# VH-VL binders against q9uuj3r425to622: the designs that were tried, part 10

Target 1, 198 residues: q9uuj3r425to622
Amino acid sequence: SSLTEDNLIVSLVPKILAYLLDAYSYERDEEVLSCVWTTEVPLKDAFDLKSVLRKTDNVESVLNACVEKYTLSSITCSLRLCLLEFPDSLIRSSFYDYFKAIYTTYTDFEDLDHRLYSIKKCLLHLHSTPLHILEEIIRHLSAYAISIRMKDGQIRHLAKIISPCVLRPPDDLNIIPVEDTHPTLLVIDLINEFENLF

## First folded at step 4 (VH-VL)

Design g32 (framework fv_refanezumab)
Fold by ESMFold2-Fast, scan of step 4:
Structure g32 (fold): chain C 198 residues (1-198), chain A 122 residues (1-122), chain B 112 residues (1-112)
Amino acid sequence: as target 1 above (198 residues)
Amino acid sequence: QVQLVQSGSELKKPGASVKVSCKASGYTFTEYAMNWVRQAPGQGLEWMGWINTWTGDPTYADDFTGRFVFSLDTSVSTAYLQISSLKAEDTAVYYCARDYGDEYYYYGMDVWGQGTLVTVSS
Amino acid sequence: DIVMTQSPDSLAVSLGERATINCKSSQSVLYSSNNKNYLAWYQQKPGQPPKLLIYWASTRESGVPDRFSGSGSGTDFTLTISSLQAEDVAVYYCQQYYSTFTFGQGTKLEIK
């Protein structure tokens, strides 16, 4: 991808997140609302919506029209696809082994302060654009989880789905190995401890 | 066990209509799109389109607009293909197939119905 | 619309020998941002529905024997069956999912 594409992603993310926050207040189906980020939907719809959003001069107008053709889950999926187009994950892949070591060594609840210190130190070394996007996404997900009273298992599932956007390995495939749980554990801490990290 | 079970074979005259069903079991019906694929006797596979099982929104390939309608009955986890004004060239086996993927991509069709043979002859 | 062309239309191979099937797309199915090829391979035996063998051009579906492998990138793809077995007699189809879905015309594999 080009620098222009990276700038478009930065512009799109805040607008999509703002739309979703407003949409949550109008969603009457509690099951739909609780699964907005985790429900599988036809991925072609998410690709189609992403393409439209990238071409439009009025993101908000397109998103307002979505209620007739797309689900909220298609919108969240299109957002995740936009983040996967970033050249690197929001926390750059050079930190992959750093967090693998952290989540292997500091696994107990009494180790939380050490994990938070390590996360905060990493965040201070991120470039402004990825840091801003990460902060806005985690702020959104943390507020969303609180508003629907998400249980630990639901937060873990949400974190697993978001984890490739946040932290991917440095290999050419950018696929998180099934045996590697640290990206998911990192996102759980980011969501649960947002107020202590940002 | 995840499976798709289709309705039985149909023999129709030109100009008639037919409705093929595809009943899903073993998974949450609304989480995966349903594709329709046609195969004329002795010919290759031809993708007809898909239907979003969450919204009910169908998408048709260019050759399959007009006479072909995709629909759902979510309460019984069933997808339908209706063909109106049948022509001899509609004679084919019609398959339903579930999108296969992960949290980010559908990359194929992993579960297929057994197929429904529709024969159109006078 | 992306057109998929397979070669050969039919192929006869002796048991235990290597079979190679080619697939060409009219435009690249490689997505540069994630470096993935949106290409799948299916096997269809007489009287049966197709079975997914390979996706992302080279990733083998669970339960598919190791003798099946996929390779290639962009517009040129290959399905290889090392050490052909009797149960591998089938028609093989490539499919792109970069822009909607389009199948190749199929390659019929027979025992020589």
Scores: ipSAE 0.000, ipTM 0.441, lowest interface PAE 17.3, mean pLDDT 84

Design g4 (framework fv_refanezumab)
Fold by ESMFold2-Fast, scan of step 4:
Structure g4 (fold): chain C 198 residues (1-198), chain A 122 residues (1-122), chain B 112 residues (1-112)
Amino acid sequence: as target 1 above (198 residues)
Amino acid sequence: QVQLVQSGSELKKPGASVKVSCKASGYTFTSYWMNWVRQAPGQGLEWMGWINTNTGNPTYADDFTGRFVFSLDTSVSTAYLQISSLKAEDTAVYYCARDYGDEYYYYGMDVWGQGTLVTVSS
Amino acid sequence: DIVMTQSPDSLAVSLGERATINCKSSQSVLYSSNNKNYLAWYQQKPGQPPKLLIYWASTRESGVPDRFSGSGSGTDFTLTISSLQAEDVAVYYCQQYYSTLTFGQGTKLEIK
């Protein structure tokens, strides 16, 4: 409900993602490029950038100026912080137990079609704004993973970091328990099977 | 000898401006961001924002946009808070405080100035 | 932004007894990627600036006596003083640093 209320974040997300996609083509350090989403960054830089982006009427101008002040990892961290500030995840918390059951029941390679069918059913029931933001983020991460030829372990690490933005539990803490792996597994499927889901 | 020393108390009339200084010593000024915190008489602490001492880029809390300006003079290791068009409601002690953290994380504020009392009265 | 609410507003405790101060955030300040709570506690004595006591909800700042401890996770946090001393008379504030910074309204601790 907060995502549909804030039109600014809807315009920010695609512009930030487009900037990152262009910037990847200029990064020559393969180790840095492979860790853009997973590298620890000074949170002060991420908070500072988040505040500037929320107050500007020209996102592209701010992002162009970022090449002197901020790293790509600060930009990705800033984006994740924006999504974590909303009371609910992109796939609303009412689907948390739905996916816990799916990833407990359909664990084998031959079960992929059942998992994809279940994901597609969920996507049909999402409101337009969260669905659009989710689609843009997963499109970006899928393209990024393919372009740098991410290995399964790297995709799992990326998915774990992104998972709280995508699917959080419906409790007051809004924290994914360490024993719950289904949000991470869902994000892996979203990234790997983007073309079959959206 | 890490220390933040603020300018002295100010008595101003409504509509005037004030500029509070915060001089750092005993550490590398640009390695730690500077926070500003307000405390009205008998009230609690209110975070106003911070300034990145390396880039000069300020971030303001929602209630402190417009009349409030954070700035730096890195040559003398000093941060400034300027308040324009003063109102009676601006009467408060204003603190500067250094970020406590490492290269990756903010932990809190470990070193504070002594505070500057700004009184706005006709 | 995240609203921090402390309870009680004031507390009177006898010397040597335990003091307990509570802090609740309007949303979780636990970052799941690093499993850290972005929560600090400050002590402010009359006429002085605040002093950092605890960060990461439970990590004691250097030089802070071991009678001070922090606990909790997510939205509910507690500051405990195991054996109150005269010099502990102060106002105590919790503060989140998960999304920008916000303070609780403060809890005034005084001797009974």
Scores: ipSAE 0.005, ipTM 0.508, lowest interface PAE 11.8, mean pLDDT 85

Design g5 (framework fv_refanezumab)
Fold by ESMFold2-Fast, scan of step 4:
Structure g5 (fold): chain C 198 residues (1-198), chain A 122 residues (1-122), chain B 112 residues (1-112)
Amino acid sequence: as target 1 above (198 residues)
Amino acid sequence: QVQLVQSGSELKKPGASVKVSCKASGYTFTSYAMNWVRQAPGQGLEWMGWIYTNTGDPTYADDFTGRFVFSLDTSVSTAYLQISSLKAEDTAVYYCARDYGDEYYYYGMDVWGQGTLVTVSS
Amino acid sequence: DIVMTQSPDSLAVSLGERATINCKSSQSVLYSSNNKNYLAWYQQKPGQPPKLLIYWASTRESGVPDRFSGSGSGTDFTLTISSLQAEDVAVYYCQQYYDTPTFGQGTKLEIK
């Protein structure tokens, strides 16, 4: 919630993503690997790890030391908590109703090109730092989904979990209403069409 | 000698505000999160939230959003709980408690302040 | 929120006898990946703050007498005092830290 904390998150995110990418190559349990981002974890573990990661200048060393005590799912949950602590989502809340209109109107397979055009237009209006973080996260998730051969339902679940980090409403609570599906649908398109968008 | 020492009891009227202090000694203040726990007369323990002492980042339990503010003064190793717009239902003993754990894991709350009784009555 | 329920609400036990206090969680507090139960037990004597007795369901805190032991896993937990002493008169609370911390309602332990 301070500028210093925001600057640390900007530095922290790429290092965590690099660590996770390397860690995937060593995970032998396919069930564990397929649920790294979606498994519910003890919230206390995620908060504690987040605190340790914010304290250190050597993220990779900390993550290597704690993996025997924490899981990859605790690390991904800590990363999501860091992004949720930003004052605004990666795609700023002023675009919330913009994408609600897009995903209400352009729902068919043939509408994909229109949705991609709308997303590209939004990306051009993002500031460089949130755009870079968004690009790195979606690149990571897209590569991860491909590597484990995720089915559509699994991608939807992953997108739902990630969506509050990507696009939140402009109210005081910044909580996505249960009835609103457009943040999840946006993340699905970002993951599936990464190469066409970035 | 690890200790948490809290400010003295308070008697307040409804609508007033109160600020409870919790001064730490005998350890590195910024290495441990500080919890706040409430106990109404004759009732059980209720976790209110914690504050990360290295960042000043507070987390509140759902029932304790709005009127309750956690803050720090790291220069004097002190944590604060402020309650605004006091109600009769806020009458309770308020405890500060240190997170217990190692570098990576939480194990509970090992060191507790003596408690501060806040009485709200007309 | 995870709801913690203790039984009994109050218990009277003779000096030197065994006291058993139960705690149930509304969902499992066992994390399968590290095989740990995120459960603690506290003792609160009249006019005093709570004191941590046990963490990780069965690990005794330093300085806590060996007559205190914790057992259980998942949703069902027990605190046992093998031979009750006069100084053990207190209210005992279980607490989960698997999610946002919550306490049981407490069990009052008295001497018969």
Scores: ipSAE 0.000, ipTM 0.502, lowest interface PAE 13.7, mean pLDDT 84

Design g7 (framework fv_refanezumab)
Fold by ESMFold2-Fast, scan of step 4:
Structure g7 (fold): chain C 198 residues (1-198), chain A 122 residues (1-122), chain B 112 residues (1-112)
Amino acid sequence: as target 1 above (198 residues)
Amino acid sequence: QVQLVQSGSELKKPGASVKVSCKASGYTFTSYAMNWVRQAPGQGLEWMGWINTNTGYPTYADDFTGRFVFSLDTSVSTAYLQISSLKAEDTAVYYCARDYGDEYYYYGMDVWGQGTLVTVSS
Amino acid sequence: DIVMTQSPDSLAVSLGERATINCKSSQSVLYSSNNKNYLAWYQQKPGQPPKLLIYWASTRESGVPDRFSGSGSGTDFTLTISSLQAEDVAVYYCQQYYSEPTFGQGTKLEIK
């Protein structure tokens, strides 16, 4: 199904994000906390959790009851899998080459204003549902990064992991080529400049 | 009795299509994912993917995208594997297998169908 | 993809003796957060579907005889059959389920 038509996923995403924000305050292992979004996760665990979450009318209750069996990284991975199940990314694939041009032309930090202007133009053209989900995810990641005081390298790694959910190419496989860094660079700007974009 | 019963052997020509069925009994069909596993003559086991029996969402292994389609009919507790544009290299025994686990984990395949031999030859 | 490699390809063991089959993964299948190895072992007899013997590297499936045991962690795993019986003649496969599931090439076990 389309992202705009899947009401279950639309309601599920904000609830999972709210749960994660609360859970971060109780995680005592700083290494675990800093890698919640980037730690490699067994795909079966993430798939199983996604299936359980889709059956429930009370996402928070399920996550509270099951967190002893699933790590926070399994929860973030299951969320990413839900977004990857849709045919198009949150910023539709028709913007892929648009951002490729932006991030190959305006590469220096002095060019930030040009990149932000281009991002703002794109956001104005997104449909309400993917825009809302994008805003909630980036708000979450921005707050998370600030709270644990992520270094630039950690933000880049986080952005690389989340980038396929945000911007994928309009080809048959819909897979980001390894040589294309602009989806990752876009997510870095979204996270770092959230207050200036939304 | 927990059991998976598959449809009978098929002999097809290249370019034809085949649909293999796997009927479950003795358990709640929608509580366990269904795997498909292929075994070419004299070769080992090759995982093709699984389908979520509750949602109907299929996940395919990288080698099995395009010509292969997993589907369900939950009203009769049956999973299906359809192969289109058959090639000689599709000749194999195709197995369905129930994903074994508990409430939160799947950790093996405990119940298998007897297998369906699909032979593709001119 | 995680590549699974078994050794030996074929093994002949006398009745009542110990049989050992090895399996190596190209990357670790141990998930450090839950300390579980995502590895299973299957037995396949001629003309039959595979049968699950062991999961989580060392947990024996219900109904599987005590003579079957699994061990190992990370990238190196072993299936052991103590006191081999005639009915144990089969091909044995290891399988990882850490990522997209993959099987080893199989080890054929025969009686000497």
Scores: ipSAE 0.006, ipTM 0.483, lowest interface PAE 13.6, mean pLDDT 84

Design g8 (framework fv_refanezumab)
Fold by ESMFold2-Fast, scan of step 4:
Structure g8 (fold): chain C 198 residues (1-198), chain A 122 residues (1-122), chain B 112 residues (1-112)
Amino acid sequence: as target 1 above (198 residues)
Amino acid sequence: QVQLVQSGSELKKPGASVKVSCKASGYTFTSYAMNWVRQAPGQGLEWMGWINTNTGNPTYADDFTGRFVFSLDTSVSTAYLQISSLKAEDTAVYYCARDYGDEYYYYGMDVWGQGTLVTVSS
Amino acid sequence: DIVMTQSPDSLAVSLGERATINCKSSQSVLYSSNNKNYLAWYQQKPGQPPKLLIYWASTRESGVPDRFSGSGSGTDFTLTISSLQAEDVAVYYCQQYYDYPTFGQGTKLEIK
């Protein structure tokens, strides 16, 4: 994507997240609501934010397209795809091994303060745009999880789905190895401890 | 007992390189990060950066990028500081220091090496 | 970077007298999640490495005499030696560990 498209996506992320929060109040099917972020959507049925941006640079037209034609799961799928297409994850890949060490060493419940301290140090060293997007996304997911009273297993599944957007390895493929659980564990801490971190 | 033992003093000419070692004993080397701290003669303490002893990834303070390299050899529980293209202003005592904590919290730096004096003179 | 400023730069105190050293941080070092101040005090005697005296602003390290005490919160901290002994002659440093570590410039404590 072009630099202009990426800039427009950055401006749209908070607005789309706000729309989703409002939309949750109208969804009466509890199963649909609980799977908004985890339901797999065929690519042809997903809202393709980048293709819409290619046809117009009008932010309001993009938002109107979201609300009229696409399911909540299609919209969340589109947001995740856009974040995956960014050249680096929201927490830059240079922190990948930093968090691998932290989540290898400080695994127990009693280690929570130590992990939070390490996360907060990392957040101080992020560039303003990735930090802002990360904060808005985690704020949204934390509020969403509370509103539907997510259980620990559901939060883990949500975190696993979101983790490649948040922290990817610095290798050529940017694929998280199956044995590496630290990106998922980091996202769990971000969601559960949002008020203490941001 | 927990201790850090550093290599001996060095006298170098400007433009040379030096490698200081810091050998840990009495604890699990990879469980705690290792800090490097500099002290010029008659001056205060200056944090240079740290190295993650589990991953080998170094972090440098802004003033210590480029000429300074942190590394380790986990098989002998030793951390290294290498300074290239030495300048007169690099004359200082260099300390290694362990991150202090228990299994729950960091408190600062509790175990320090005895220091290595590096003198750069022409 | 968090800047640490100590006062005074040097202090002369008579044996048995109280010594007070101040430390100010350019931003708060209090972490809201655990309500702890990420502030340590070190003692450095001539020819020796620094020795940790106090962490969490007020917790004495094992083996440190009870005449040493730390106080303060947020941005303003104090190290107090209630009854100065000859072996206390040293330079004292405050250090924050809330962000990447930074030290104060040091306070030299001498016998009057």
Scores: ipSAE 0.000, ipTM 0.426, lowest interface PAE 20.5, mean pLDDT 83

Design g9 (framework fv_refanezumab)
Fold by ESMFold2-Fast, scan of step 4:
Structure g9 (fold): chain C 198 residues (1-198), chain A 122 residues (1-122), chain B 112 residues (1-112)
Amino acid sequence: as target 1 above (198 residues)
Amino acid sequence: QVQLVQSGSELKKPGASVKVSCKASGYTFTSYAMNWVRQAPGQGLEWMGWINTNTGNPTYADDFTGRFVFSLDTSVSTAYLQISSLKAEDTAVYYCARDYGDEYYYYGMDVWGQGTLVTVSS
Amino acid sequence: DIVMTQSPDSLAVSLGERATINCKSSQSVLYSSNNKNYLAWYQQKPGQPPKLLIYWASTRESGVPDRFSGSGSGTDFTLTISSLQAEDVAVYYCQQYYSEWTFGQGTKLEIK
């Protein structure tokens, strides 16, 4: 199924993000909190939770019922798996080479304004559903990073984990080559410059 | 002696229902999820879905919603597959198979039942 | 759904020779967080259930002979039998467990 046609996922994403924001206020272990998006989880637990969440009208009730079995990292992994199952990324794959050129040309600190301008141009051409989902995810990650005072290295790691959901290549392999860093660099700019982009 | 033993072959008429059992032994039943896999005569393997043996929650592949129901009886370490309103195209060998993995990852299906042939003919 | 495509559909190899079976996924089964490929290989002999041979694309299951090896990453995977034995006659299936669980159509391996 298409991301623009999956009404369940459109409603599911904001509800999961809202649940996570509330849950962050109760997490006492700072190391656990700092790794919510990057911790490896049992893949089957993420599939189990994803299946249950797709079939419910009350996401909060399901998450509250399952909290003793599933970690916050299982929830974030389930969300990422939902986005990875769609045929295209949130920023459609037709922009892959566009951003490869931008992050090859405008690499320095002085080039930030050029990169932001290019990102804004792309956002104007996204369909409403992927744009809304992208905006909500980046808003969440930006606020989360600020609240726990993430360092540049932590933001880079977070961006690398999220990047396949945001921008994938338009080829039969559907894999971001290891040598292609522009999807990660794009997500770093989206997180750091959220207020200037949305 | 870890093994899965399935019920015997069934011959049914269209419109009938069938319930296939899969009895586990030699391990803790609720520690491993159970998968169901179908193989039509002369055809390949088709994953139908899985059931979480700890929670009882089933997950069905897209082609196996509606007429197919996965269930458990943990007191006898047995998983069940029920097919309602049988059609000729349901004729197949049905396998149960245990998830293989550790506390963080699942690696595949390491233990399989011998299969149950369900034949639907009028 | 992730579609798994195997090639060839059937293969005849002489005893002691190398057999190679390919598997392609319609999208990547590489999980970026742990850099692992969620891909398994199974062997099915006539009248028997499938047997797990390889998981994580290249990790051999306990008890599986050293002549069996898996390789590949992302969307392109290969199962190799380095020196074919008579007992290796079977249908071989690849399977992804990244998103749901889908099998390839199978490759029938026979002796020449």
Scores: ipSAE 0.000, ipTM 0.462, lowest interface PAE 14.8, mean pLDDT 84

Design k1 (framework fv_acimtamig)
Fold by ESMFold2-Fast, scan of step 4:
Structure k1 (fold): chain C 198 residues (1-198), chain A 123 residues (1-123), chain B 106 residues (1-106)
Amino acid sequence: as target 1 above (198 residues)
Amino acid sequence: QVQLVQSGAEVKKPGESLKVSCKASGYTFTSYYMHWVRQAPGQGLEWMGIINPSGGYTSYAQKFQGRVTMTRDTSTSTVYMELSSLRSEDTAVYYCARDLSYYDSSGPYFDYWGQGTLVTVSS
Amino acid sequence: SYVLTQPSSVSVAPGQTATISCGGHNIGSKSVHWYQQRPGQSPVLVIYDDSDRPSGIPERFSGSNSGNTATLTISGTQAMDEADYYCQVWDSSTVVFGGGTKLTVL
């Protein structure tokens, strides 16, 4: 049976993330494993897999393609491209200025509790589908970061790459201004404080 | 008019489990966090945890982690707090409280409280 | 763990000003909320965000917060103000309450 776009995303994202977690446990090359989300990939491979993800009505065929044809980095890149093509980010762009104010006001170590409470209030207002997808992605990234013992700089780099999927501005360009660090800082908090937020 | 109506008083024995309900009305149930706070006889207020009625996500005070479970039923606008492995020290009035924190608030504060549920744990 | 310290009791004559303190390390950097609890009743929010008053709370109630001390002030104290008062903050992913102050109006 053909699935709607929303139903397909609900089904595909958790299964792709589960595949990645399983693959991490069998990857022996520590350099490959540490750069799964940050490695540059051939655009052809990423777009080809993205096409399969967007057009298929069969989750099994997507998983087979991942196993047979694509690297882990191609899979993560394709997933990010799919999320970037949606009209809005996982946390609605209407929250962009909300988090800009939060990360401008509560910047100290002592302010973590205020930021977490602000994030929890935001999560209350998300529709079930984007909230579910956000939770699954952050759970995955948190577990991944712990498993390879990521240092602060690595977590920041990961967060910067993921941030446009999580929170982007309400403008027509779909581009986070280079001066705006709050989407990256939000993703760092989501990853580091997953247990306290979900 | 906002109301939080809790279930009635209970008497329990040590080792049993407690489940208190809190039925909300007069507002959009899924738009406000709900907290649980207890008060032992003659003692102060003690925070137990928070639940997001929309997604069902919870966070508990460290003291109760592993013993407390908070759930909700959106069809009845009801929040539940279940506390297991009861001890005599769990004798208290248990309150649900609605979180009215605004966009610019730095933390939760509670504008409406349930009437409280007295739970007595004794052998 | 973060601790809020309140005096256990405060006594005031009718019509006089009552002040209830809430001590905490660098509490001025936090938002402090205050609750009134009369015997056998649920708590009632009387001050939120340091100094804001909910609808229905008399103008006699005011709050301040700076440094290491937050203060609830009740001017022209009335017999009906006799109650326990609790301060509250958010710290380290948890809600922290003060121990409570019993206000007696004699």
Scores: ipSAE 0.000, ipTM 0.468, lowest interface PAE 15.2, mean pLDDT 84

Design k10 (framework fv_acimtamig)
Fold by ESMFold2-Fast, scan of step 4:
Structure k10 (fold): chain C 198 residues (1-198), chain A 123 residues (1-123), chain B 106 residues (1-106)
Amino acid sequence: as target 1 above (198 residues)
Amino acid sequence: QVQLVQSGAEVKKPGESLKVSCKASGYTFTSYYMHWVRQAPGQGLEWMGIIYPSGGYTSYAQKFQGRVTMTRDTSTSTVYMELSSLRSEDTAVYYCARDLEYYDSSGPYFDYWGQGTLVTVSS
Amino acid sequence: SYVLTQPSSVSVAPGQTATISCGGHNIGYKSVHWYQQRPGQSPVLVIYDDSDRPSGIPERFSGSNSGNTATLTISGTQAMDEADYYCQVWDSSTVVFGGGTKLTVL
């Protein structure tokens, strides 16, 4: 139930993120660039790419060879699928109710400092591998959002897409209930306040 | 074993400043919030504020806003509470108390308290 | 500002049950914590999260919380239980204490 046992994700995630940063610099279609993380793709394509990436010793070579077959959105989707396949989220499910209380109590902008202090306390208790992967993903998303000048609505949509990778409930199915918005709100804070948290 | 050891009793004059220390041991200092609570002679407990030792971030009760300052030194695992512009009604025993907040959305409770520091403010 | 109301004093004979109330608006939606303070000593946590006991606190200490009243109950009260008792909640980023109840064991 631990990311600490998967040596592949430790090496795979940073390499995929590095490839994406380079690819953003070459993408001229602004609509494509703005929807890299949110565009729906055929799940088969994402599953197939994920399988190939897990078997390779050279992630960059595979991604470069498959540019005509897979889009950037297929790559981001395959990354999200890798994280969703683990039994627990990057911030372990034992923090689910902790953050539900935080985002129920400290909802105003004036409460930002209280939320940040609570997040920092949580980060101190994460195992090194989940913390490292979380830090790399949030650093990437924060830089990406700034580079394309994302507005609040776009950041919320991005955060909602990413939230199941970051924080899931301790239920057997690990599905975020529709009524629970705190995982999305947490990801928004992580992206917006990256400099203050890591 | 967890222990909070405070500085000794003080006598102050009105208008002076007070600085009380609380040295923590037996746990990871930066992982727990610390609160300051005071008690005037024969009176109840009154909350003054909270400090997050890792980041040094603070929040104070409105009654003390502008007069109280909380700081910490991570190298000595010590928190400090400074209260300025002292008045006779600031005569009290001042306590530091460790917050137990992780996973507990019900709000903090204090599992360990310092021994208290008696401060007398008189002319 | 949120206010917790406690009786100033409660008297009980040794071996009898002492009950200390803590009144607050919709306190049943909050978690209530209880502290015991003997003369000249620091407070000691005796109940947290309405009804849970810390390690080392006797089973005769119990708590409940419903509606507008939280209650600390001490069964088989002993002379050593003579102390001041304070209830405490967290309300909107601030700690609120009750005024305290002096328990006298006759």
Scores: ipSAE 0.000, ipTM 0.444, lowest interface PAE 17.0, mean pLDDT 84

